# VHH binders against q96fz2: the designs that were tried, part 45

Target 1, 269 residues: q96fz2
Amino acid sequence: CGRTSCHLPRDVLTRACAYQDRRGQQRLPEWRDPDKYCPSYNKSPQSNSPVLLSRLHFEKDADSSERIIAPMRWGLVPSWFKESDPSKLQFNTTNCRSDTVMEKRSFKVPLGKGRRCVVLADGFYEWQRCQGTNQRQPYFIYFPQIKTEKSGSIGAADSPENWEKVWDNWRLLTMAGIFDCWEPPEGGDVLYSYTIITVDSCKGLSDIHHRMPAILDGEEAVSKWLDFGEVSTQEALKLIHPTENITFHAVSSVVNNSRNNTPECLAPV

## First folded at step 1 (VHH)

Design t11 (framework vhh_8cml_1)
Fold by ESMFold2-Fast, scan of step 1:
Structure t11 (fold): chain B 269 residues (1-269), chain A 123 residues (1-123)
Amino acid sequence: as target 1 above (269 residues)
Amino acid sequence: EVQLVESGGGLVQPGGSLRLSCAASGFTFSRYAMGWFRQAPGQEREFVALITWSGRSTDYSDSAKGRFTISRDNAKNTVYLQMNSLKPEDTGVYFCAAHTSYYGKPLSAYDYWGQGTQVTVSS
């Protein structure tokens, strides 16, 4: 997973993340650094994306089921990194393989500290390799929207205008992430950065790409992944597996250039 | 104008074979996943087989697994269902369907439907 869309305005995004705490109380996540949130149809590694994490990471004795939403840098910088420039990290930490997560120090250490987060997106993009040509076909991949007998996924027959109308009630993609906190050796603000855990593709996505992000399908999975105060690392890792509850459609090559940030990036072709 | 036209249905004895075809027009076939569904008299329409838009992945119902093979020819805008070892319980109207998105196997995921072709398995 190397490209996402997360374009909702802050207030719409916040409402889309409404949840219930352990006591059953309806809540909205509390923002940290909301000014660092930059909506975009075309987010790449090193940009900031909103993530959900437990309030207990910031407040001693807080209820671990309460949620904070914060922008974090995509591309995990380990807390032990000694150089002054995080872009000098010699390892690519955009994604973390589920099968080796407990073997790699960069991921095992923050997991041991309970640094689990849920990465939010409208959906993600993947490029299908077409044999016999250098051209790749991009796809926008996202949760099925609306659960009724009359509902289908928004398909190629739908206009961009119809896509704009669905955002008010859009079900955000919720991907399992690991984050870490890095203090610059020369001083400055603590850097919060994350990686997306990846798994083998489900059957539905295998024609597009052989890997997919670990998607947390539903509030029970999301709450267990975030609640590091009650759910151990071992139990949380049981949530990490491929999911079939996913939909996609082909998009135009406009998305290929990460500088393009328009609705046309995810509109059906 | 989207059309899906099924063919190849008919009457066959138990243990026999049939190959169904579905010819597609009016949309970019190579960008659509294709499914086969069936409906027996007095029963709900049920999933039989699915092939992704490139042809690299397939899925089958438990009853079809090992007996049926779905395939496609994107140059001919056609999807096929090879049915072997047919049983009386395979009797029904077989429908071809197209979808742009993988949303499990629910009927609601499919954008376009054919009119169906009758398959009857009896002695």
Scores: ipSAE 0.000, ipTM 0.184, lowest interface PAE 15.7, mean pLDDT 84

Design t12 (framework vhh_8cml_1)
Fold by OpenDDE, second read of step 2:
Structure t12 (fold): chain B 269 residues (1-269), chain A 124 residues (1-124)
Amino acid sequence: as target 1 above (269 residues)
Amino acid sequence: EVQLVESGGGLVQPGGSLRLSCAASGFTFSRYAMGWFRQAPGQEREFVALITWSGRSTDYSDSAKGRFTISRDNAKNTVYLQMNSLKPEDTGVYFCAAYKSGTLYYNPSAYDYWGQGTQVTVSS
């Protein structure tokens, strides 16, 4: 996964992240560094994206089922990195393969510390390789959305009003991530950064791309992944597998340029 | 350069009070939870108090609870520790620290930045 969409306004995004804690109380995640949130239809590595993480990471004796939402850098910078510039990392940390997560120190160490997060997105993009041509067809991949009588398919949003309705009730894609905290050698602010765990693609997506993000489907899976206080690493890793509960549609080549940040990026062709 | 500078320590009689201050610079203060630790002679550094970045939540060690109050002023990049009803066992070097996410904040390893400390001595 090398491109996502996360364009909802902050308030809408927050509401979309409503949850119940272990006591059954309805809650909204509290923001950390809300000013770093930059909505975009076209998010690339090294950009900031919102993730969910347990409040226990920030507060002693906190209910570990409570969630914080925070923009973090896409591309994990390991805490042991000693260079002054994260861009000097010699290895790609945009994704972490599920099969080697425990073999790579950069991911194993933060995971062992319970640094699990849920990466939020409208969906992600993948490019299908066309046999015999150098052309790639991009697809937008996301959770199936509940068709309300009034809410047509993303493709049926012929009116601005309908479009707004679709996004007001959008089910966000929830991807399993690992984050780390990096302190610059020269001092300054701690950098929070994340990697997206990837798995082999489900059967439905296999014709498009052979790998997909590890998607946490449902509140239970999300809760268990986040709750590092109650759920062990071993148990959490059981949640990492392909899911068939995904839909997709072809989009225009507009998304190919990472500088394009318009609704056309995810619009069906 | 990241700096944490503690002040306000000194000699006080049992039952007395002190107010410690920690001035922070070189990082975005309002983004970090701040904590106080202390270290008595021959002892390990121990957690005293924490305040979250928003100031909404505080936590204390059992020894500090009911006697100490942690507060912060984000406009001044300063965290405070009001210590009342001081006891001889409160004697030690008090350190200000900036919290790092990912580990429980009662552990010193959860903090990225530390001050040099200020001496607090409680003696008759």
Scores: ipSAE 0.007, ipTM 0.248, lowest interface PAE 11.0, mean pLDDT 89
Fold by ESMFold2-Fast, scan of step 1:
Structure t12 (fold): chain B 269 residues (1-269), chain A 124 residues (1-124)
Amino acid sequence: as target 1 above (269 residues)
Amino acid sequence: EVQLVESGGGLVQPGGSLRLSCAASGFTFSRYAMGWFRQAPGQEREFVALITWSGRSTDYSDSAKGRFTISRDNAKNTVYLQMNSLKPEDTGVYFCAAYKSGTLYYNPSAYDYWGQGTQVTVSS
């Protein structure tokens, strides 16, 4: 997973993240650095994306089931990184393989500190290799959405304009992530950055790509992944597996250029 | 580039009140925990009141509890200290400080940014 869409306006995104804390109280996540949230239909590594994480990461003795939403850099910069420029990392930390997460220092150390987050997106993009040609077909991959009378069906037969009606009740994709905090050696603000954990693709996606992000399907999985105060690393890692509860449709080549940031990027073709 | 500018200090009689303000610029204020510290002549700098990045958690020194209230306005990049029932023992230079982790921290040596201080004198 190397390209996502996360285009919802901040207020719509916030309401889409409504949740219940441990005491059953209905809540909205509280924003940290809301001004750094940049909606886009075409987000690539090194850009900022919104993540959910436990309030306990910021406030000692906070209820670990309460959630903060914060923009973080996609591409984990380890806390021990000694260079002045994070873009000069010699290894790719955009994704973290589930099978080696406990073997890699860059991921094992923050995971041991409870630095688990849920990466939010409208969905993600993958490019299918076509047999006998060098052409690749892009797909937009997302949770199945609940149909309303006003919004109609989501599919290739719908015009791009009809997609605007579905965003009011869109179910965000919730991907398991690990984050870290890096202090620049020259001084300046601490950098929060994340990686997306990846697993083998499910049967439904195997024709598109052999890997997929570890998707946390439902509030129980999301809550357990975030709650590092009550859920151990060992228990949280049991949530990391492929899911079949996913859908997709083909999109145009407009999405190929990461500089294109329009609704056409995810519209059915 | 980073600045913390205190205001609101002055001379006041015992039992009086003062409201200190600290205007922050040059960093992402909403990420930082803020604190008010004071230093009396010949003494070490000590914490008076602390507030987390969100404003949801606060803590006070034993001498400040029940008399002082710390608050913040993240939209205005400002932290405040409301001081009531002032005593001569409260006399000192009051410093505003920022701690980058966003959590409460009591040791002044860990704070990243400091204001120049504002004098508070409680005297009859």
Scores: ipSAE 0.000, ipTM 0.148, lowest interface PAE 22.0, mean pLDDT 86

Design t13 (framework vhh_8cml_1)
Fold by ESMFold2-Fast, scan of step 1:
Structure t13 (fold): chain B 269 residues (1-269), chain A 124 residues (1-124)
Amino acid sequence: as target 1 above (269 residues)
Amino acid sequence: EVQLVESGGGLVQPGGSLRLSCAASGFTFSRYAMGWFRQAPGQEREFVALITWSGRSTDYSDSAKGRFTISRDNAKNTVYLQMNSLKPEDTGVYFCAAGTKYSYGFTESKYDYWGQGTQVTVSS
């Protein structure tokens, strides 16, 4: 998973993250560094994306079921990284394979500290290799969506003109992530950065790409992944598996260039 | 060879019910969203209902909501349309359609395979 869309205005995004804490209290996640949130139809590694994480990471004695929403850098910078420029990391930390997460120090250490987060997106993009050509077909991949005007549930939109109408009640994609905190050796603000855990693609996505992000389908899975105060690493990792509850449609090659940031990036073609 | 074969159409009085079936073969049924479309005499073909490849999501036209139920049985490669409280304006040829693999939509262009249709007539 190397490209996402997360374009909702901050207030719409926040409402889409409404949840219940362990006491059954309805809540909205509290923002950290909200000014660093930059909506985009075409987010690439090294950009900031919003993630959910437990309040207990920031406040001693906080209820671990309460949630913070914070923008974090995509591309995990390990806490032990000694150089002054995070972009000089020798290895790509955009994604973390589920099968090797406990073997790699960069991921095992923050995971042992409970540094689990849920990465938020409208959906993600994947490029299908077409036989006999160098051109790949991009797809926008997202949760099935429910439309309030209709008695049934639907994935969002048949035609491009319908996309604007679906965003008010969009179900955000919730991907399992691991984050770490890096203190620059020469001083400065702590850098929060994350990686997205990946799994083998489900049958539904196998013809598009062989890998998919580990998707946390529903509030129970999201809550257990975030609640590092009550849910051990071993128990949390049981949530990491392919899911079939996903939909997609082909999109324009406009999305190929990460500098293109328009609704055309995710509109059906 | 891809085939979609509709059945269950017929003549019914207003207020009656019919259950349409569509038997699919020649493709991996569980990877395709399925839809029902209809065409009334002298009219263009219109969307009636859809169900995603997993069966988890459905959608209906405004005229079908609350009266029709789409379902599927992936083990039998069959999609169904249960039609209740039928009205004369529901009269038409009902077509089963398979979407593009792992994709779906509300327009004909989003469907790769089509059945020949089954006639539904609602009159007294």
Scores: ipSAE 0.000, ipTM 0.115, lowest interface PAE 18.7, mean pLDDT 85
Fold by OpenDDE, second read of step 2:
Structure t13 (fold): chain B 269 residues (1-269), chain A 124 residues (1-124)
Amino acid sequence: as target 1 above (269 residues)
Amino acid sequence: EVQLVESGGGLVQPGGSLRLSCAASGFTFSRYAMGWFRQAPGQEREFVALITWSGRSTDYSDSAKGRFTISRDNAKNTVYLQMNSLKPEDTGVYFCAAGTKYSYGFTESKYDYWGQGTQVTVSS
């Protein structure tokens, strides 16, 4: 996964992340560093994207089922990194393969510390290789959306009003991530960064791309992944597998340029 | 460089009030729990109050409870301690402390950064 969409306004995004804590109380995640949130239809590595993580990461004795929402850098910077510039990292940390997560120190160590997060997105993009051509067809991949009588499919949003309705009730894609905290050697603010765990693609997506993000489907899976206080690493890793509960549609080549940030990126062609 | 600078201490009569401030710099203030400790002459430093990074939660020592209020302004990188109904036993040097990025507590070991302290004297 090298491109996502996360364009919802902050308030809409927050409401979409409503959850119940272990006590059954309805809650909204509290924001950390909300000013770093930059909505975009076209998110690339090294950009900031909102993730969910347990409050326990920030507060001692906190209810580990409580969630914080925070923009983090896409591309995990390991805590042991000693260079002053994160861009000098010599290996790609945009994704973490599920099969080697425990073999790579950069991911194993933060995972062992319980640094699990849920990466939020409208969906992600993948490019299908066309046989016999050098052309790649991009697809937008996301959770199936509940068709309410009032909510048209993304394709049916012929009016601004309908478009707004669709996104107000959008089910966000929830991807399993690992984050780390890096302190610059020269001082400064701690950098929070994440990697997206990837798995082999489900059968439905296999014709498009052979790998997919590890998607946490449902509140239980999300809760278990986040709750590092109650759920062991071993148990959490059982949640990492392909899911067939995904839909997709072809989009225009507009998304190919990472500078394009318009609704056309995810619009069906 | 990390700095915590306390202010607002002084001499006050029993029953009086003081408001302490602690200005933080050199670190991301909003990521840390903040605490107040105090040290009386000849005594060990003791916990007074703490506030979580968001300001959502506070806690107090038994002696401070009901009389002291901890608050913070993340936009100003400042933590406050409002002290009311002061007693002679409240006399001491008051220290501002920043917790770890992942924890806070009632013990000194849970805090990474400390100020130099401000003197509070409660005397008739």
Scores: ipSAE 0.000, ipTM 0.240, lowest interface PAE 13.4, mean pLDDT 89

Design t14 (framework vhh_8cml_1)
Fold by ESMFold2-Fast, scan of step 1:
Structure t14 (fold): chain B 269 residues (1-269), chain A 123 residues (1-123)
Amino acid sequence: as target 1 above (269 residues)
Amino acid sequence: EVQLVESGGGLVQPGGSLRLSCAASGFTFSRYAMGWFRQAPGQEREFVALITWSGRSTDYSDSAKGRFTISRDNAKNTVYLQMNSLKPEDTGVYFCAAPKGYYTSYLADFGSWGQGTQVTVSS
């Protein structure tokens, strides 16, 4: 996973992340650095994406089940990186393979610190290799969505107000991530950056691509991944596996150029 | 400030058991994860076990899993390591550790250390 869509306005995104803390209280995640959130239909590595993480990472003695939502840079910069420019990191940290996460210091160390996050997206894109051609077919991949209208009354399809309303109740894709904190050697704000854990594709996606992000399906999985105060590294890693609860549709080549940021990037072709 | 005092080490024969204790003071013990590490002569310090602040979750090194059990008593500000089926390769100084942050299972993440307690497994 090297391209996502996360286009919801901040208020809609926040409501889509409503949750219950350990005591059963209904909550919305509290924003950190909301001004750095840039909605886009076509997010690539090095851009910022919103992630959920435990409030305990920012506030000493906080309830570890309470959530913060913060934009973080896609592409993990290890805390030990010594150069002044993060873009000069020689290793690609956009994704982290589940099978080697405990073997690679860049990921093992922040994971040991409980630096687990949930990466939010409308969905992600993958490019299917086609036989007999150099061209690839892009697909938009996302959670199955709940329909809110009466299914028997099919009419007035394709009106502008109908497609706009689909986003009001969109179920966000929740991907397992690891983040780290990097302090610039010459001073300045600490940089928060993340990687997306990847697993082998499920059977449903195997014809599109051989790898997929580790998807946390449902609030129980999301809560356990985030709650580093109560869930050990070993227990959290049991949540990392392929899932079949996913859907997709083909999209146009407009998405291929990461500079294109329009609804056409995810519209069905 | 933060003080960690280990006890319970000693000499034991292979196959024996020992129970280590760590008395903590100078901080709100019930709000921090606690860990055990060990260091054999001439070797690097290695992770052994970790327990979260509430005691609901634990993590173990591969060598400790199935043989050692970490537990805590928040009312007594004490963390324990029950060691069973001890082997000569378990010999080393065992350290109690409090993290720099709230969760850590690795040496680099810990900021406060006890003086250690010697565990020797031999005839």
Scores: ipSAE 0.000, ipTM 0.128, lowest interface PAE 16.7, mean pLDDT 84
Fold by OpenDDE, second read of step 2:
Structure t14 (fold): chain B 269 residues (1-269), chain A 123 residues (1-123)
Amino acid sequence: as target 1 above (269 residues)
Amino acid sequence: EVQLVESGGGLVQPGGSLRLSCAASGFTFSRYAMGWFRQAPGQEREFVALITWSGRSTDYSDSAKGRFTISRDNAKNTVYLQMNSLKPEDTGVYFCAAPKGYYTSYLADFGSWGQGTQVTVSS
């Protein structure tokens, strides 16, 4: 996964992240660094994206089922990195393969510390390789959305009003991530950064791409992944597998340029 | 550069009150917990109080509990320590500090110490 969409306004995004804590109380995640949230239809590595994480990471004796929402840098910078510039990392940390997560120190160490997060997105993009051509067809991949009688297919929103309604009730894609905290050698603010765990693609997606993000489907899976206080690493890793509960549609080549940040990126062609 | 500047110390009689302030700069204040420490003459620096980044949770040393109140104003990048019912044993230099990491473990290495402010409780 090298491209996502996360364009919802902050308030809409927050509401979409409503959850129940372990006591059954309805809650909204509290924001950390809300000003770093930059909505975009076209998110690339090194950009900031909102993730969910347990409040216990920030507050001693906090209820570990409570969630914080925070923009983090896409591309994990390990805590042991000694260079002053994260861009000097010699290895790609955009993704972490599920099969080697425990073999790579950069991911194993933060995971062992309970640094699990849920990466939020409208969906993610993948490119299908066309046999015999150098052309790649991009697809937008996301959770199936509940068709409300009035909400035509994402493609059928004939009016701006209908479009807004679709997004107001959009089910966000929830991807399993690992984050780390990096302290710059020269001082300054601690950098929070994340990697997306990837798995082999489900059967439905296999014709498009052979790998997919580890998607946490449902509140239970999300809660268990986040709750590092109650759920062990071993148990959490059981949640990492392909899911067939996805849908996708072809989109235009507009998304190929990472500078394009328009609704056309995810619109059906 | 991270800077912490403590103020509000002084001489007070037993049973009196003081309010300390710490002005923070050089980092995103609202992202970090803040703490107060003190050091009495000939003693090691000791923990007094902690407040989380959101201000939702506080913790105190046993000696401070019930008498001291830590608070913060993220808009002003300032943390406060209201000290009531002061005792001679509260005499010392009071320091403001921030944890280096996001984890508000009370065991976290606090860094970026200010110069401190002198508090003297004497009859």
Scores: ipSAE 0.014, ipTM 0.332, lowest interface PAE 7.4, mean pLDDT 88

Design t15 (framework vhh_8cml_1)
Fold by ESMFold2-Fast, scan of step 1:
Structure t15 (fold): chain B 269 residues (1-269), chain A 124 residues (1-124)
Amino acid sequence: as target 1 above (269 residues)
Amino acid sequence: EVQLVESGGGLVQPGGSLRLSCAASGFTFSRYAMGWFRQAPGQEREFVALITWSGRSTDYSDSAKGRFTISRDNAKNTVYLQMNSLKPEDTGVYFCAASKLYTGYYSEAQYDYWGQGTQVTVSS
């Protein structure tokens, strides 16, 4: 997974993340560094994206079922990295393969510390290799959406007014992530950064790409992945598998350039 | 304008074989997942098999696994269902269906276009 859309205004995104804590109380996640959230239809590695994580990561005695939402850098910088510039990291940590996650110290160490997060997106993009050409066909991939009188399906949204109604009750894509905390050796703010765990693609996506992000389908899976106070690494990793509950449609080549940040990036062609 | 036309159905004895074909026109066939569904008299339609756009991946109902093979020819805009070791329980009208938003759902609601069906009867 190398490109996402996460364009919802902060208040809409927050409401889309409404959840129940362990006591059954309805809650909204509390923001950390909300000013670092930059909505975009076309998010690439090294940009910030919102993630959910357990409140217990920030408060010693917090209920581990309570959630914080925070922008984090896409591209995990390990806590042991000793250079001054994280962009100089010699290996790609945008994604983490599920089959080798416990073998690579960059991922194994933060997992051991319970540093699991849920990466939020409207959906993600993949490029299908087409036979006989070097050009690839991009697709926008997202959870199936519940139709309401107010919100139409994204596949039927062909005007600006219809696009606005689609997003009011959008079900955000929830991807399993691992994060780490890095302190710059020369001083400065702690950097929070994440990687998206990847699995083999499901049947429905196999024609587009051979890999997909590990999607946490439903609140039970999201809660168990986040709750590092009650759910062990071993149990949490059982949630990491391909998901069939996913939808997609073809989009224009406008999305190819990560500097393009317009609704056209995810509009059906 | 969109058309899916099934053929190859008929009467066959238990243990026999049939090859169903579905010819598609009026849409970009190579961009659609194709599925086969069947309906016995007085019953709801049930999923039988599916094949993704490129033909790279297939899936089958539990009753079809090991006996049926779905395939496609994108140059000919045709999807096929090879049915071996047929049983009386396989009797029904077989429909082909096309889905542009296929995601591995086994629900008929995920399919955009449907053929009119072809009768398969397995009887002695």
Scores: ipSAE 0.000, ipTM 0.141, lowest interface PAE 17.1, mean pLDDT 85
Fold by OpenDDE, second read of step 2:
Order: sequence, then C-alpha cells, then structure tokens
Structure t15 (fold): chain B 269 residues (1-269), chain A 124 residues (1-124)
Amino acid sequence: as target 1 above (269 residues)
Amino acid sequence: EVQLVESGGGLVQPGGSLRLSCAASGFTFSRYAMGWFRQAPGQEREFVALITWSGRSTDYSDSAKGRFTISRDNAKNTVYLQMNSLKPEDTGVYFCAASKLYTGYYSEAQYDYWGQGTQVTVSS
C-alpha cells in the first residue's frame, strides 16, 4: 500500500470513529495534534495521516479501551535511528510484511512495546498491471458501504448534496499499523510515525494486486488491536490476515500524481 | 532549542507555601506529559508529581499527596506545582521534566527533557 485517501473534515472523521469502550459507554476519540491533520484524497508516504491508538499510551492507568486519534507520519522511523533527518533511512518502512514482522527489529521492537495503531483511510489505491502494456490501471479499494435509500453509491453521487451524504456516513477503512516514537538527536519534537502491515491479497483483489493492507474488519478487531494492555502481541497478530470484505472500482489516472488532491482521485471512471 | 525553565523557588518557613512554574519552549508542549522531580542534598532525585498531556490525570508521590497540586496551561506552555504545608524535608532542587509516549511516568528514564531546576528551601 503506497497511496491512501483520507479527506473527511476533522469533525466528520471524529464522528466516524465513534466507539464503545469496554464498559459500553459511547465515546469519541480525543485528538492529539489536531493541527497536523491534513485532509487529502491522495495521501502518500511521509505525509501525516490520522491513526487510532490506546489512551493507555499517554496516561498511566487509563482505560486501555479508550482511543486517541492522532496524525502520524507514514513511514516508521525507528526510535534507535541516530541521524537528524528521517529521510536518511536506508530501508523502506512504509509497509511491514506480516510474515516478517517478528524478524525485523524496526517493527518487532515497537510491536513488542504494544505500539499498535489503526490507520484510518477512506480507502487505499492499487494499480493493476496490464498484461502486454506499460499501463497501470488504478483502483480505489474500500469497505463496502451501506446503501441507504437516500445515499446512492459513490457512482451515483451526481449532485453535491448526494456527495455530502455519502461521506457523512462513510465507513472508514481501518488498517493495522505499528507506530514508533523517534527523538531527534538535536532535540525538538518527538516524531510519531507508523507502518502499515501488509498481507497477501484476498481472492477478490488478487487480480489487481498480490498484496493488501491488513484490514481490521469490525469494532472487535479494532478494539483488540488497539488494546495492548489486555491483548498480547501474539493474540493481536491473529487478527492480521486477508479479508474478502472489500470492494473496489477503477479510477482515473489523476491519482497517479501525488500532488493531485481532488475528488476525481477516487471517482469511478 | 528545547528549554524548560523553572521559577518560583525560594526560602519559606515551615507550613508556608510556594508555587513553582515551568515554562516550556522548543517543542509542542501539549504533546507531552509533564512532571516534577526534586533532589535533596546528598539524595537521589525523586518523583514528586505528574500531569498527563491533556491535564485529565495527575499523580503524586506519597510525600506530596494532599499538599501539592500539579496543573498545566497548554496555551501558555507552562506547568505549575502548588506546594502547601511545606516541611523542612521538602528542601531541595525542584526539576521540571517532559515525557513523550510512555505508560509509566514515575521513572526519570521516561522523561525526555529536563529543566535546570529551582531551589526550594524550607527552614525556620
């Protein structure tokens, strides 16, 4: 996964992340660094994206089922990194393969510390390789959306009003991530950054791409992944597998340019 | 440059009160839990109080509990320690510290930034 969409306004995004804690209390996640949230239809590595993480990471004796939402840098910067510039990392940390997560120190160590997060997105993009041509067809991949009588499919949003309705009730894609905290050698703000765990693609997606993000489907899966206080690493890793509960549609080549940040990026062609 | 600057220390009689302030700069204050530590002469530095980034949670050492109050103003990038009913054993250098993402804020090792400290002397 090298491109996502996360364009919802902050308030809409927050509401979309409504959850119940272990006591059954309805809650909204509290924001950290809300000013770092930059909505975009076209998110690339090194950009900031909102993730969910347990409040227990920030507060001693906190209810570990409570969630915080925070923009973090896409591309995990390990805490042991000693260079002053994160861009000097010599290896790609945009994704973490599920099969080698425990073999790579950069991911194993933060995971062992319980630094699990849920990466939020409208969906992610993948490019299908066309046989015999150098052309790649991009697809937008996301959770199936509930068709309300009033909310047409993304394709049926022929009016601005319908478009707003679709996004007001959008089910966000929830991807399993690992985050780490990096302190610059010269001082300054601690950098929070994340990697997206990837798995082999499901059967439905296999014709498009051979890998996919580890998607946490449902409130229980999300809760268990986040709750590092109650759920062990071993138990959490059981949640990492392909899911067939996705849909996708072809989009225009507009998304190919990471500078393009318009609704056309995810619009059906 | 990251800076934590403590102020408000001084000489006070037993039973008196002091309010310490710590002004933070060079980092995003609202992202950090803040703590107070103290070091008495010839003693190791010890935990006094902490407040989480949101200010929602506070905790104190047993010696500070009921007498000291930690608070913060994120708009001013400042953390405070109100010290009441001061005792001679409270004498020492008081340090402000900032902590990133951790689950336990009682250890010095969990704090990333430190001030230079302010002297508090409680004497008759």
Scores: ipSAE 0.006, ipTM 0.252, lowest interface PAE 10.7, mean pLDDT 89

